# VH-VL binders against q9hc84r5073to5261: the designs that were tried, part 14

Target 1, 189 residues: q9hc84r5073to5261
Amino acid sequence: CICSMWGGSHYSTFDGTSYTFRGNCTYVLMREIHARFGNLSLYLDNHYCTASATAAAARCPRALSIHYKSMDIVLTVTMVHGKEEGLILFDQIPVSSGFSKNGVLVSVLGTTTMRVDIPALGVSVTFNGQVFQARLPYSLFHNNTEGQCGTCTNNQRDDCLQRDGTTAASCKDMAKTWLVPDSRKDGCW

## First folded at step 1 (VH-VL)

Design z03 (framework fv_telazorlimab)
Fold by ESMFold2-Fast, scan of step 1:
Structure z03 (fold): chain C 189 residues (1-189), chain A 121 residues (1-121), chain B 106 residues (1-106)
Amino acid sequence: as target 1 above (189 residues)
Amino acid sequence: QVTLKESGPALVKPTQTLTLTCSFSGFSLSTYGMGVGWIRQPPGKALEWIAHIYWNDDKYYNTALKTRLTISKDTSKNQVVLTMTNMDPVDTATYYCARTYYDFWSGFDYWGQGTLVTVSS
Amino acid sequence: EIVLTQSPATLSLSPGERATLSCRASSSVSYMHWYQQKPGQAPRPWIYDASNRATGIPARFSGSGSGTDYTLTISSLEPEDFAVYYCQQRSSYPYTFGQGTKVEIK
């Protein structure tokens, strides 16, 4: 199952449903319904300000967060010595390309394309601050995903599954229900 | 209900400094992502962005005007102040303040009514 | 800086006709917005982020485009639609506006 986001607002769900959604908050991209594989969860934070950001920073970038077992991995883009670079935070600590811990591998391709692999699960996530792609094996994750990436069921009729368990007429309406409350972001919707 | 209103002198002499205040209600510049900017429009001409300030005190200026501009905020008073030095007749324009989120998709989503500033001797 | 060129400068049309307004950026833009302005008034947010109508904007207005080419379309002009329309990018500093397209009655 492959879920993608590009152009800042265009989504393709695990079952191939396309929709457009722009949110100003943090949203659940995908999480397990039943905690079978470390309670794997993916979040997209549309305005992530790091502790190292200065008052002169042009904007707060997007960040993609991965929760797996008890680990938190954050992928974002930051300015280092006047140059745009990927920043990977593993349990809130910056790590370099090639770092691995507890079956999770991280790498950076070029300057900004970050990749996280969980080889035991066949899971791969890439993010460069603008484009996201998550690859999950259908054999392990079928009937056990929810979020903005939809269900991994090979059945588009249940792709727009909302937080309350109902199916929306449009996946744009579904997407807003996966809002994660965030005290940093007043006026979230 | 969000409102913004510009205030300042209607007439400025050449070489003097212009000070404009934007007073607002219905939101706070302590809110994450919130910003207020200034846009001007000379009579019969296009809109020109001047300066912007965000909730975290980040400040940005029009490159051509940068050396003449200062923007500041007083979050407790719900005010943003713009100063522009060495005024010239070409700076005659209606000056607007307007609200944004940092990269929020609404653009400038609320505008003041504008205040006409005439630069003449 | 990113230069926005709007064309045509003036559209002379009658009520009921379709209006198509173009905005071209000198380099790729991620966030393009449109504003309507009538004489003596502040600009009003009209279309945000290329294709989304602001609150209260009639369905006859639509926006489209990506990259360097953006379009505002009015499917059937009403008398209240005759105004100047400005495009604006927020993708990079400095923020820039186009020169405006005036939609005027023929």
Scores: ipSAE 0.005, ipTM 0.466, lowest interface PAE 14.5, mean pLDDT 84

Design z04 (framework fv_telazorlimab)
Fold by ESMFold2-Fast, scan of step 1:
Structure z04 (fold): chain C 189 residues (1-189), chain A 120 residues (1-120), chain B 106 residues (1-106)
Amino acid sequence: as target 1 above (189 residues)
Amino acid sequence: QVTLKESGPALVKPTQTLTLTCSFSGFSLSTSGMSVGWIRQPPGKALEWIAHIDWDDDKYYNTALKTRLTISKDTSKNQVVLTMTNMDPVDTATYYCARIPYGDYLFDYWGQGTLVTVSS
Amino acid sequence: EIVLTQSPATLSLSPGERATLSCRASSSVYYMHWYQQKPGQAPRPWIYDASNRATGIPARFSGSGSGTDYTLTISSLEPEDFAVYYCQQWSSYPLTFGQGTKVEIK
């Protein structure tokens, strides 16, 4: 199952449903419904691309966070000597391409394309500050994902699964329900 | 053929520690996504999930029993071991081990069960 | 924890009759399973994920339901169907089972 986001607001769920959502808070991209595989969770932190904060303004991804077992990995892009570079924080500590710990592998291609692999689960996540993609094996994760990436069921009819367990008619409406409640304290919508 | 079999003492005294072993064949806990768990059933009562352990050594415990429980595996021997401390007569039950296959979230194959009686 | 309440506790019927077993959850459940248990035996998976028959289970058995209300139906009882049936949720920890419905010969 493959989930992608591009252009700051365009999403494709694990089962291939496409939708557009403009959020400026932190949202759950994916998490396990039942904590079977280390409670794997993916979060996307969004912001306005420019200083203009209107409903029609473009959104940009700021950071992608991965929670796996007791580990937290944050992928972001920062400015170094006037040039964008990927920054990977592993349990809040910066790490370099080739770092690995407790079955989690980290790599950087070029200056900004960051990749996290969990080989035991066949999981791969990439992020470059503009586009993300998450790959999960259907055999391990089917019927056990929820979030903005939808269900991994090979059935688009259940892709718009909301936080309360109901299915929305539109995945855009579903996406809003995956807001991380505490992110409101940062003045986001 | 998938088979699981429980082994351990049939009689335990109050306050003692119970150790049960689940020996299995036809699958391995080296297989990604595979788990083995323990369920118990007091005579004439409902089933109660105790704990399970995943191929990657992640452990899950029933919160009501968590402080008394330890689950471990020996992948090379195809065994899962459950330890429960401070046994009480109310812990008298048939103890089952069962397989949880990847992606199914179901106890699909069960052992025959072993009756553990707690009395002085 | 999610509490599963099964009703009736005992269902006394004759072969050929229809049996309807209920399982109610205290909170919404995503995965509800049913197991059959005969005296002296381990439980056996019967229906998984609300409505799917496990391998080898006869077509006379069907499951339905969503959210908090689930049903197991046996369209026409056969002698081998008299047993205890348990529902079980896999939506949140701790995993829980219902108290069982005993289907017995009248």
Scores: ipSAE 0.007, ipTM 0.482, lowest interface PAE 14.1, mean pLDDT 86

Design z05 (framework fv_telazorlimab)
Fold by ESMFold2-Fast, scan of step 1:
Structure z05 (fold): chain C 189 residues (1-189), chain A 123 residues (1-123), chain B 106 residues (1-106)
Amino acid sequence: as target 1 above (189 residues)
Amino acid sequence: QVTLKESGPALVKPTQTLTLTCSFSGFSLSTSGVGVGWIRQPPGKALEWIAHIYWDDDKYYNTALKTRLTISKDTSKNQVVLTMTNMDPVDTATYYCAHSFYDILTGYAFDIWGQGTLVTVSS
Amino acid sequence: EIVLTQSPATLSLSPGERATLSCRASQSVSYMHWYQQKPGQAPRPWIYDASNRATGIPARFSGSGSGTDYTLTISSLEPEDFAVYYCQQRSNWPLTFGQGTKVEIK
């Protein structure tokens, strides 16, 4: 199952449902419904690309967070001497391309494309500060995902599953229910 | 209701091997996301994490104690066993086993603890 | 290993007073939990992930912090709150606990 986000607001779920959602907070992209494989969870932190905070203003991904077992990996882009470079924080500590720990491998492709692999699960996640993609094997995650990436069931009818367990008429309406409350952010849902 | 209970010898002689059993009910260690840890506390001192085992048999050990420790599970008996070799008087402590679950709200905290069992190491 | 330093070691206060307990990590952590322990009893989970109260914990308890600096606050001490409080990080192996802060009656 493959889930993607591009252009700051365009999403494609694991079952191929496309929708547009402009969030300015942190949202659950994907988490296991039943914690079977280390309670794998993905979060995307969004912000306004510029100082403009209107409803029509462009949104930009700030960071992608991966939670696996007791580990937290954060992928973000930072400025180094005026140039953008990928930064991977493994339990809040910066690590370099080629780092691996407890079955999790990290790498940087080019200067900004960060990749995290969990080979035992066939999972890979990439992020470059603009585009996100997560690949999960259907055989392992079948019928066990929820979040903005929808359900990995090969059935688009259940893709817009909301946090309360109901299905929304549109995935845009579903997406906002996956908000992670953050008291530091003014104007979060 | 989740409950855990530690059992094992109350007295251990120096150089002996300690074997502690954590017996539990209200959950299964075959359930995805579940783990059981061991924590000890010498009289009047701070808590020290010893070892942890997950439902998928993934194991972690305190670095300073690693060469002396073995943790294992028997899911059919609802038990986790901790073995520690070459006991020394400084290992005298109350030993706890505790439940943990993968959830973003709990952050894998030890949410339910056994009552603890005091192990005294002396001649 | 990540070392957690709690301060003060002992906090002597009267009922009704505000208590502020500090936990400082030797390096940045993603998860910090708090436990309460009374003499002769097992520790009890108190605050999850810096700021989330465990089930049944009174609203007078609040947690805050991020990175290396974390705080547990008791807005108005009640008799049952006098205990030892431990912080614990769960971001890196090995798992570590602080040395505890004893909140005692003045």
Scores: ipSAE 0.000, ipTM 0.455, lowest interface PAE 16.6, mean pLDDT 85

Design z06 (framework fv_telazorlimab)
Fold by ESMFold2-Fast, scan of step 1:
Structure z06 (fold): chain C 189 residues (1-189), chain A 122 residues (1-122), chain B 106 residues (1-106)
Amino acid sequence: as target 1 above (189 residues)
Amino acid sequence: QVTLKESGPALVKPTQTLTLTCSFSGFSLSTSGMGVGWIRQPPGKALEWIAHIYWDDDKYYNTALKTRLTISKDTSKNQVVLTMTNMDPVDTATYYCARMEYSSGWYAFDYWGQGTLVTVSS
Amino acid sequence: EIVLTQSPATLSLSPGERATLSCRASSSVDYMHWYQQKPGQAPRPWIYDASNRATGIPARFSGSGSGTDYTLTISSLEPEDFAVYYCQQYSSNPLTFGQGTKVEIK
């Protein structure tokens, strides 16, 4: 299953459903329904690209976070000597391309494209500050994913699964329900 | 260079247990992202995946064969062992072991042994 | 289990001709690989993840596809290309292979 986001607001779910959602908070992209493979979870922190804070204003991803077992990996882009560079925090500590720990491998292609692999699960996640893509094997994750990336079921009928377990008429409406409830910032919605 | 070689009995009687060993060189199963799998091919038929094991001892079995299979590794000896119980003439096949390296976001069987023919007959 | 159906079962062509091999999955797959096998030999990796040639594989080979439909194309057959080609999915347990397409000389 492959989930992607681009242009700050365009999403394609694991089963190929496309939708547009403009959020300015942290949302669950994907998490396991049942904690079977280390409670794998993906989060996207969004913000306004410019100082304009209108409903129609463009949103930009700030950081992509991965939780796996007891580890937290954060991917973000920062300015170093006037140039954009990827920054990977592994349990809050900066690490370099080629770092690996407890079955998690990190790498950076070029200066900004960050990649996290969990080979035992066939999982790969990439992020460059503008676009993300997550790849998960159907064989391991079928019927066990929820979040803005939808269900990995080979069936688009259930892609818009909401936090409360019901299916929304549109995935835009579903996406709103995946707001991280215990992490809020001013103007978050 | 990477090499893999299968070893085990060429002849097995029905109901017996088959034990195959894959001995390899040029890589280690202590390296993150490495795995070794077993694939078989009955004479004149298609390939069938049996099982594989990853560097972190995570194991996967073909669901149709799962109750008959055990896969294990000995990292210090560079060996992976497959055990298959209750052999039947339909299990006659060439058995291959192959390396799986996680590269560019996928696993594939990138280096294969020569294969060993196992005939199941009374 | 995901069933992979390859068509045609046999392709009889002459050197210089274009070959197109199909692999259809019974359900959408995440990863599709291709292998080449010659008589008496182990399979060799050929194309990874639908479209990425394995190391040393000539540019005349190309792969494409997504979801349930995948193709392997040989733009102009060379004598060494006559072999059996298998597709393989890495998406659902059990991992499965197609039945193979044999590319043979007329």
Scores: ipSAE 0.007, ipTM 0.477, lowest interface PAE 13.3, mean pLDDT 86

Design z07 (framework fv_telazorlimab)
Fold by ESMFold2-Fast, scan of step 1:
Structure z07 (fold): chain C 189 residues (1-189), chain A 120 residues (1-120), chain B 106 residues (1-106)
Amino acid sequence: as target 1 above (189 residues)
Amino acid sequence: QVTLKESGPALVKPTQTLTLTCSFSGFSLSTYGVGVGWIRQPPGKALEWIAHIYWDDDKYYNTALKTRLTISKDTSKNQVVLTMTNMDPVDTATYYCARLYYGYDWFAYWGQGTLVTVSS
Amino acid sequence: EIVLTQSPATLSLSPGERATLSCRASSSVSYMHWYQQKPGQAPRPWIYATSNRATGIPARFSGSGSGTDYTLTISSLEPEDFAVYYCQQYSSYPYTFGQGTKVEIK
């Protein structure tokens, strides 16, 4: 199953349902319903692309976070000497391309395309500050995913699964239910 | 290259308000996880953490100084400003600004420091 | 607040000798950072998250510890290692530093 986001607001779920959602907070992209494979979860932190913010304004992904076996991996883009460079934080410590720990491999292609692999699970996640893609084997994750990436079931009818366990008429409405409260921030709006 | 530089008055009278500006280059405070903080060191004494601010405008203050402190950022100018009210001679110290990352809060890059003397 | 006590306050050793600097926390912390400071200079990041050397820090420096007891070790002292070393915890607010250990070569 493949989930992706591009253009700051366009999503394609694991089962191929497309929708548009403009969030300005952190949302659950994907998490396991039952903790079978290290309680794998993915989060996307969104913000306004420019300093001015309105409901119609463009949104940009700021960071992609991966939680796996109590490890926290954050992928983001930073400016170094006037150039954009990928920054990967592994348990809040910056790491370089080629780093690996506890079955998790990290790499950077070019200067900004970051990749995380969990080979034992066939999982791969990429992020470059504009686009993300998560690849999960259907054989391992079928019937066990929820979040903005939907269900990995090969059935689009159940893709818009909300946090409360019901299915929304539109995945745009589903997406907003996957808001993650950030206790360090004074709310998102 | 990451650089930070402190600016502000070298001499402050008791009861006055101190305003220090940290100007930086080589990074942005809009980048996820990045923060800038202030640490001071009285002559011949240990380091004391004062305050820091993160990319998302989340602010943290040393509880012993909290009522006197305000920290703010201007992301477009690459500046962080610290204000401390009611200065006292015991506040005489070299004040440093430094960059940190959310989580481990390790001060990886430091300014040269600016000495602030409080006397009448 | 968590108080960090460094010992010894001063460590006087000859070049080539091993130096062991201790940092004890008044309550358990998850990790410890270390900074080196030379007279008239800003502190320099040295070791972060207990055991990771900052970029450019010589291999003779190592950090270890857990709970309340943390150590910075210099396997073989060189003249440029003359400095004050500070530990720092970030497990709870306010973040605190130790009082420093001065390494004097002689």
Scores: ipSAE 0.000, ipTM 0.494, lowest interface PAE 12.7, mean pLDDT 85

Design z08 (framework fv_telazorlimab)
Fold by ESMFold2-Fast, scan of step 1:
Structure z08 (fold): chain C 189 residues (1-189), chain A 120 residues (1-120), chain B 106 residues (1-106)
Amino acid sequence: as target 1 above (189 residues)
Amino acid sequence: QVTLKESGPALVKPTQTLTLTCSFSGFSLSTSGVGVGWIRQPPGKALEWIAHIYWNDDKYYNTALKTRLTISKDTSKNQVVLTMTNMDPVDTATYYCAHRPWELYYFDYWGQGTLVTVSS
Amino acid sequence: EIVLTQSPATLSLSPGERATLSCRASQSVSYMHWYQQKPGQAPRPWIYDASNRATGIPARFSGSGSGTDYTLTISSLEPEDFAVYYCQQYSNWPYTFGQGTKVEIK
């Protein structure tokens, strides 16, 4: 199952349903319904502001967060000597392309395209600040995903699954229900 | 393994400022969605939420207490600090810091608590 | 703020009996959670999001409810179940807790 986002607002779910959603807060892209494979979770933070010098220099860039087992991997883009570069934080520590720990591998392609692989699960995630793609094996994640990426079931009928367990007529309406709790600030939609 | 521990003075005089530190391990406040809150409990009474800080430095305060409260985090030390000004005997309570799990707005790991007595 | 009213304030029962604890909110809430607290200890998460047992919580505990009315049920009391139970809600800031129901030995 493949989920993508491009052009800042265009999404394609794991089962291939396309929709447009422009969120300015943090949203659940994907999480396991039942914690079978390290409680794998993906989040898109549309305004990643931290106390770190890197995030401050990047003017609250987008960030993609991956939670797997007890590990936290954050992918974002920052400015280095006037040039945009990918930054990967592994448990809050910057790491370089080729780093690996506890079955998780990270790499950077070109200057801004960051990639995280979990080979034991066949999982691959890429992000460059504007475009996102997650690849999950159907055999492992079948019937066990929810979030803005929809369900991995090979059936578009259930792709627009909302947080409350009901299916929306439009995946745009579904997407807003995956707002991360307490990320509501003035101007959040 | 997530652990939290409160530290600060056991005795405070009326009108003084209380400073409490929550030291934690097993998680980071750099992780998206994670937060740490402070909850207090006067002897024999109910729990009262007092303040919360999130990974993105967003801060929330109990409305009745907000003019007296400041919450901050030090990510390099894995600490959250709460200050409360103009202490009064009615503020005598056990003060807990607690971790908020991803989603759901409940507190899944709590510190042991520290009793703060306000008296002359 | 949303006010949570727990009833009864005290429930005096014997081991083996069924306990039903009520939590009523002054307006509809998005989330309702339950905590168990024993004397001298920190509260422990017990039931989250109305009906889900926290890790390690026995099957004899169940939660139900929606909107303004929520219930915590203990199907058959064990000696270790005698404690104070607090409900906690969130729909918007602030978090609020009920005043607690004390389940005590008859």
Scores: ipSAE 0.000, ipTM 0.438, lowest interface PAE 17.1, mean pLDDT 84

Design z09 (framework fv_telazorlimab)
Fold by ESMFold2-Fast, scan of step 1:
Structure z09 (fold): chain C 189 residues (1-189), chain A 125 residues (1-125), chain B 106 residues (1-106)
Amino acid sequence: as target 1 above (189 residues)
Amino acid sequence: QVTLKESGPALVKPTQTLTLTCSFSGFSLSTSGMGVGWIRQPPGKALEWIAHIDWDDDKYYNTALKTRLTISKDTSKNQVVLTMTNMDPVDTATYYCARIEGYSYGLYYYGMDVWGQGTLVTVSS
Amino acid sequence: EIVLTQSPATLSLSPGERATLSCRASSSVSYMHWYQQKPGQAPRPWIYDASNRATGIPARFSGSGSGTDYTLTISSLEPEDFAVYYCQQRSSYPLTFGQGTKVEIK
């Protein structure tokens, strides 16, 4: 199952349903329904591309977070000598390409494309500050995913699964229900 | 190494406007999740959060002081500026700037993790 | 706004004794931090998100709590631990600090 996001607002779910959603907060991209494989969870933190906070402003992804077992990995982009460069935080600590701990491998391709692999699960996640892709084996994760990436069931009819367990007619309506309830920022819940 | 340093006047007369600058190094406010805030402490009293600004230019103000406050950032200069109008002797305090995790669901565990040394601002005639 | 009440206001103890500092919020909070401040110095981050020690903080310090009740414990006071400790919530704006607990030598 492959889920992707590009252009700041365009999504393709694990089963291939396409939709557009303009969020300005943190959303659950994917999480396990039943905690079978380390309670794997993916979050996307969205931002305004032009530093403008108007409702009409373009949306850009700014950080992708991965929770696996007791570990938290954050992928983001920072400025180094006037150019954008990928930054990977592993349990709050910056790490370099090739870092590996507890079955998780991180790498950087070029200067901004960050990749996280969990080889034992066949899981791979990439992020460059603008485009996201997650690859999960159908054999391990089928019928056990929820979030903005939808269900991994090879059936598009259940892709727009909302937080309350109902299926929306449009995945755009589904996507807003995966808002992470976070009172840390005004106007983000 | 991350450092922050406050600068501004040490003495302000009542009714005047205070302008404080926080200059920092070792991080950028173009980095997602980063912010800079201002905290003050009157002599012998508790800490009071004043305002902060996040990397995405979102601004947050202490409700009791909001009408007097403006916070802004210049990402290219690594500076955050706080302006407070109509200063009063009760505003006499040491003013600190600090790096704040401003937009996160807990994966940046820092809160206010690096503080400047503080600058004492005395308001008197 | 969320009001944080710290108790006691002052703890007068000797080195080697256990210190327990309380911070109570007027409403439930999820993110409670603790800072240590010594005279003439800026506050130092000490405990973040209720129970995590900041880098370099000795193991004798521990934080716990949830909802409205949070505690900072020092298992055996060292001379360097005598200071004022502030709790701070960041669950909602405005961000607020407690009034502080002063841990002083008896």
Scores: ipSAE 0.000, ipTM 0.454, lowest interface PAE 13.9, mean pLDDT 82

Design z10 (framework fv_telazorlimab)
Fold by ESMFold2-Fast, scan of step 1:
Structure z10 (fold): chain C 189 residues (1-189), chain A 120 residues (1-120), chain B 106 residues (1-106)
Amino acid sequence: as target 1 above (189 residues)
Amino acid sequence: QVTLKESGPALVKPTQTLTLTCSFSGFSLSTSGMGVGWIRQPPGKALEWIAHIYWDDDKYYNTALKTRLTISKDTSKNQVVLTMTNMDPVDTATYYCARTTVTYWYFDVWGQGTLVTVSS
Amino acid sequence: EIVLTQSPATLSLSPGERATLSCRASSSVSYMHWYQQKPGQAPRPWIYDASNRATGIPARFSGSGSGTDYTLTISSLEPEDFAVYYCQQYYSWPLTFGQGTKVEIK
């Protein structure tokens, strides 16, 4: 199952349904319905403001967060001396390409493409600040995913599953229901 | 350095089964996110993707050809094997194998290609 | 199946001229890639994910686009740029290539 986001607003679900959604909050991209594999969860934060946001001209970039077991991995892009660089935070601590802990491996390809692998689950996630892709084995995750990435069922009919358990007629309508409530900020919807 | 090389018969008779092997070095298909695909090109014509296999043994096939295709891997030998049944003269083409990685999923390294001619 | 249509099929131009190659997808895609192929050679990765130049590709090449419409531009053709260029989507199965645009010397 492959889920992608590109161009900031275009999504393709695990079963290949495409839609456009323009959100500015934090949304659940994918989470397990039943916690079988470390309660794996993926979030896209469209405005990831760090401590450096106190700088007058600072912009809040996008960030992709991965929750797995007790670990929290954040992938984002920062400006370093006028150049974009990937930043990986592992339990809030910056780590370098090649870092691994508790079955999670992180790497950076080039300067901005960040990758997280969980080999025991066959899971791979990449992010460069603009484009996201998650790859999950169908054999492990079938019938157990929900979020903006839809269901991993090899059936597009159930892809637009909303937070309340109902299926929307359009995945654009489904996508907004995956808003993370505690991520609310002024002007965020 | 990453290299891929195709091997198999140069001549196949109509109705026979083609078996092509892609042997590679510089990477492993046990590495998460890694994949190898097959692409063919009839003389003077466009590229056509045939099949793809990933490190987790997930397999994908060209829709028009899928009933004739089998792709498999031997991770310990660094090989990917493509089998295509019921060969026809229209299947005459140069067959390439190529690698994909999680970095934007493009075919970043290609084999030299092997010409397969189907004739009696 | 996502169909990629490249236009024009053939561009006949002289060195120094600007070339603009189009690739249109039948539905919205991501991970659009471009490959250059010269006679007797394997295709070579050229532009990946719409706009990124592969290793060693000259700055005169640029890619752009999103959704259904993608463009490969060569700002000023050099003799070595005359080749066939293929677009390819890695968004949805089955993977598909365009039919190619041949850039030939006038």
Scores: ipSAE 0.007, ipTM 0.455, lowest interface PAE 14.4, mean pLDDT 85

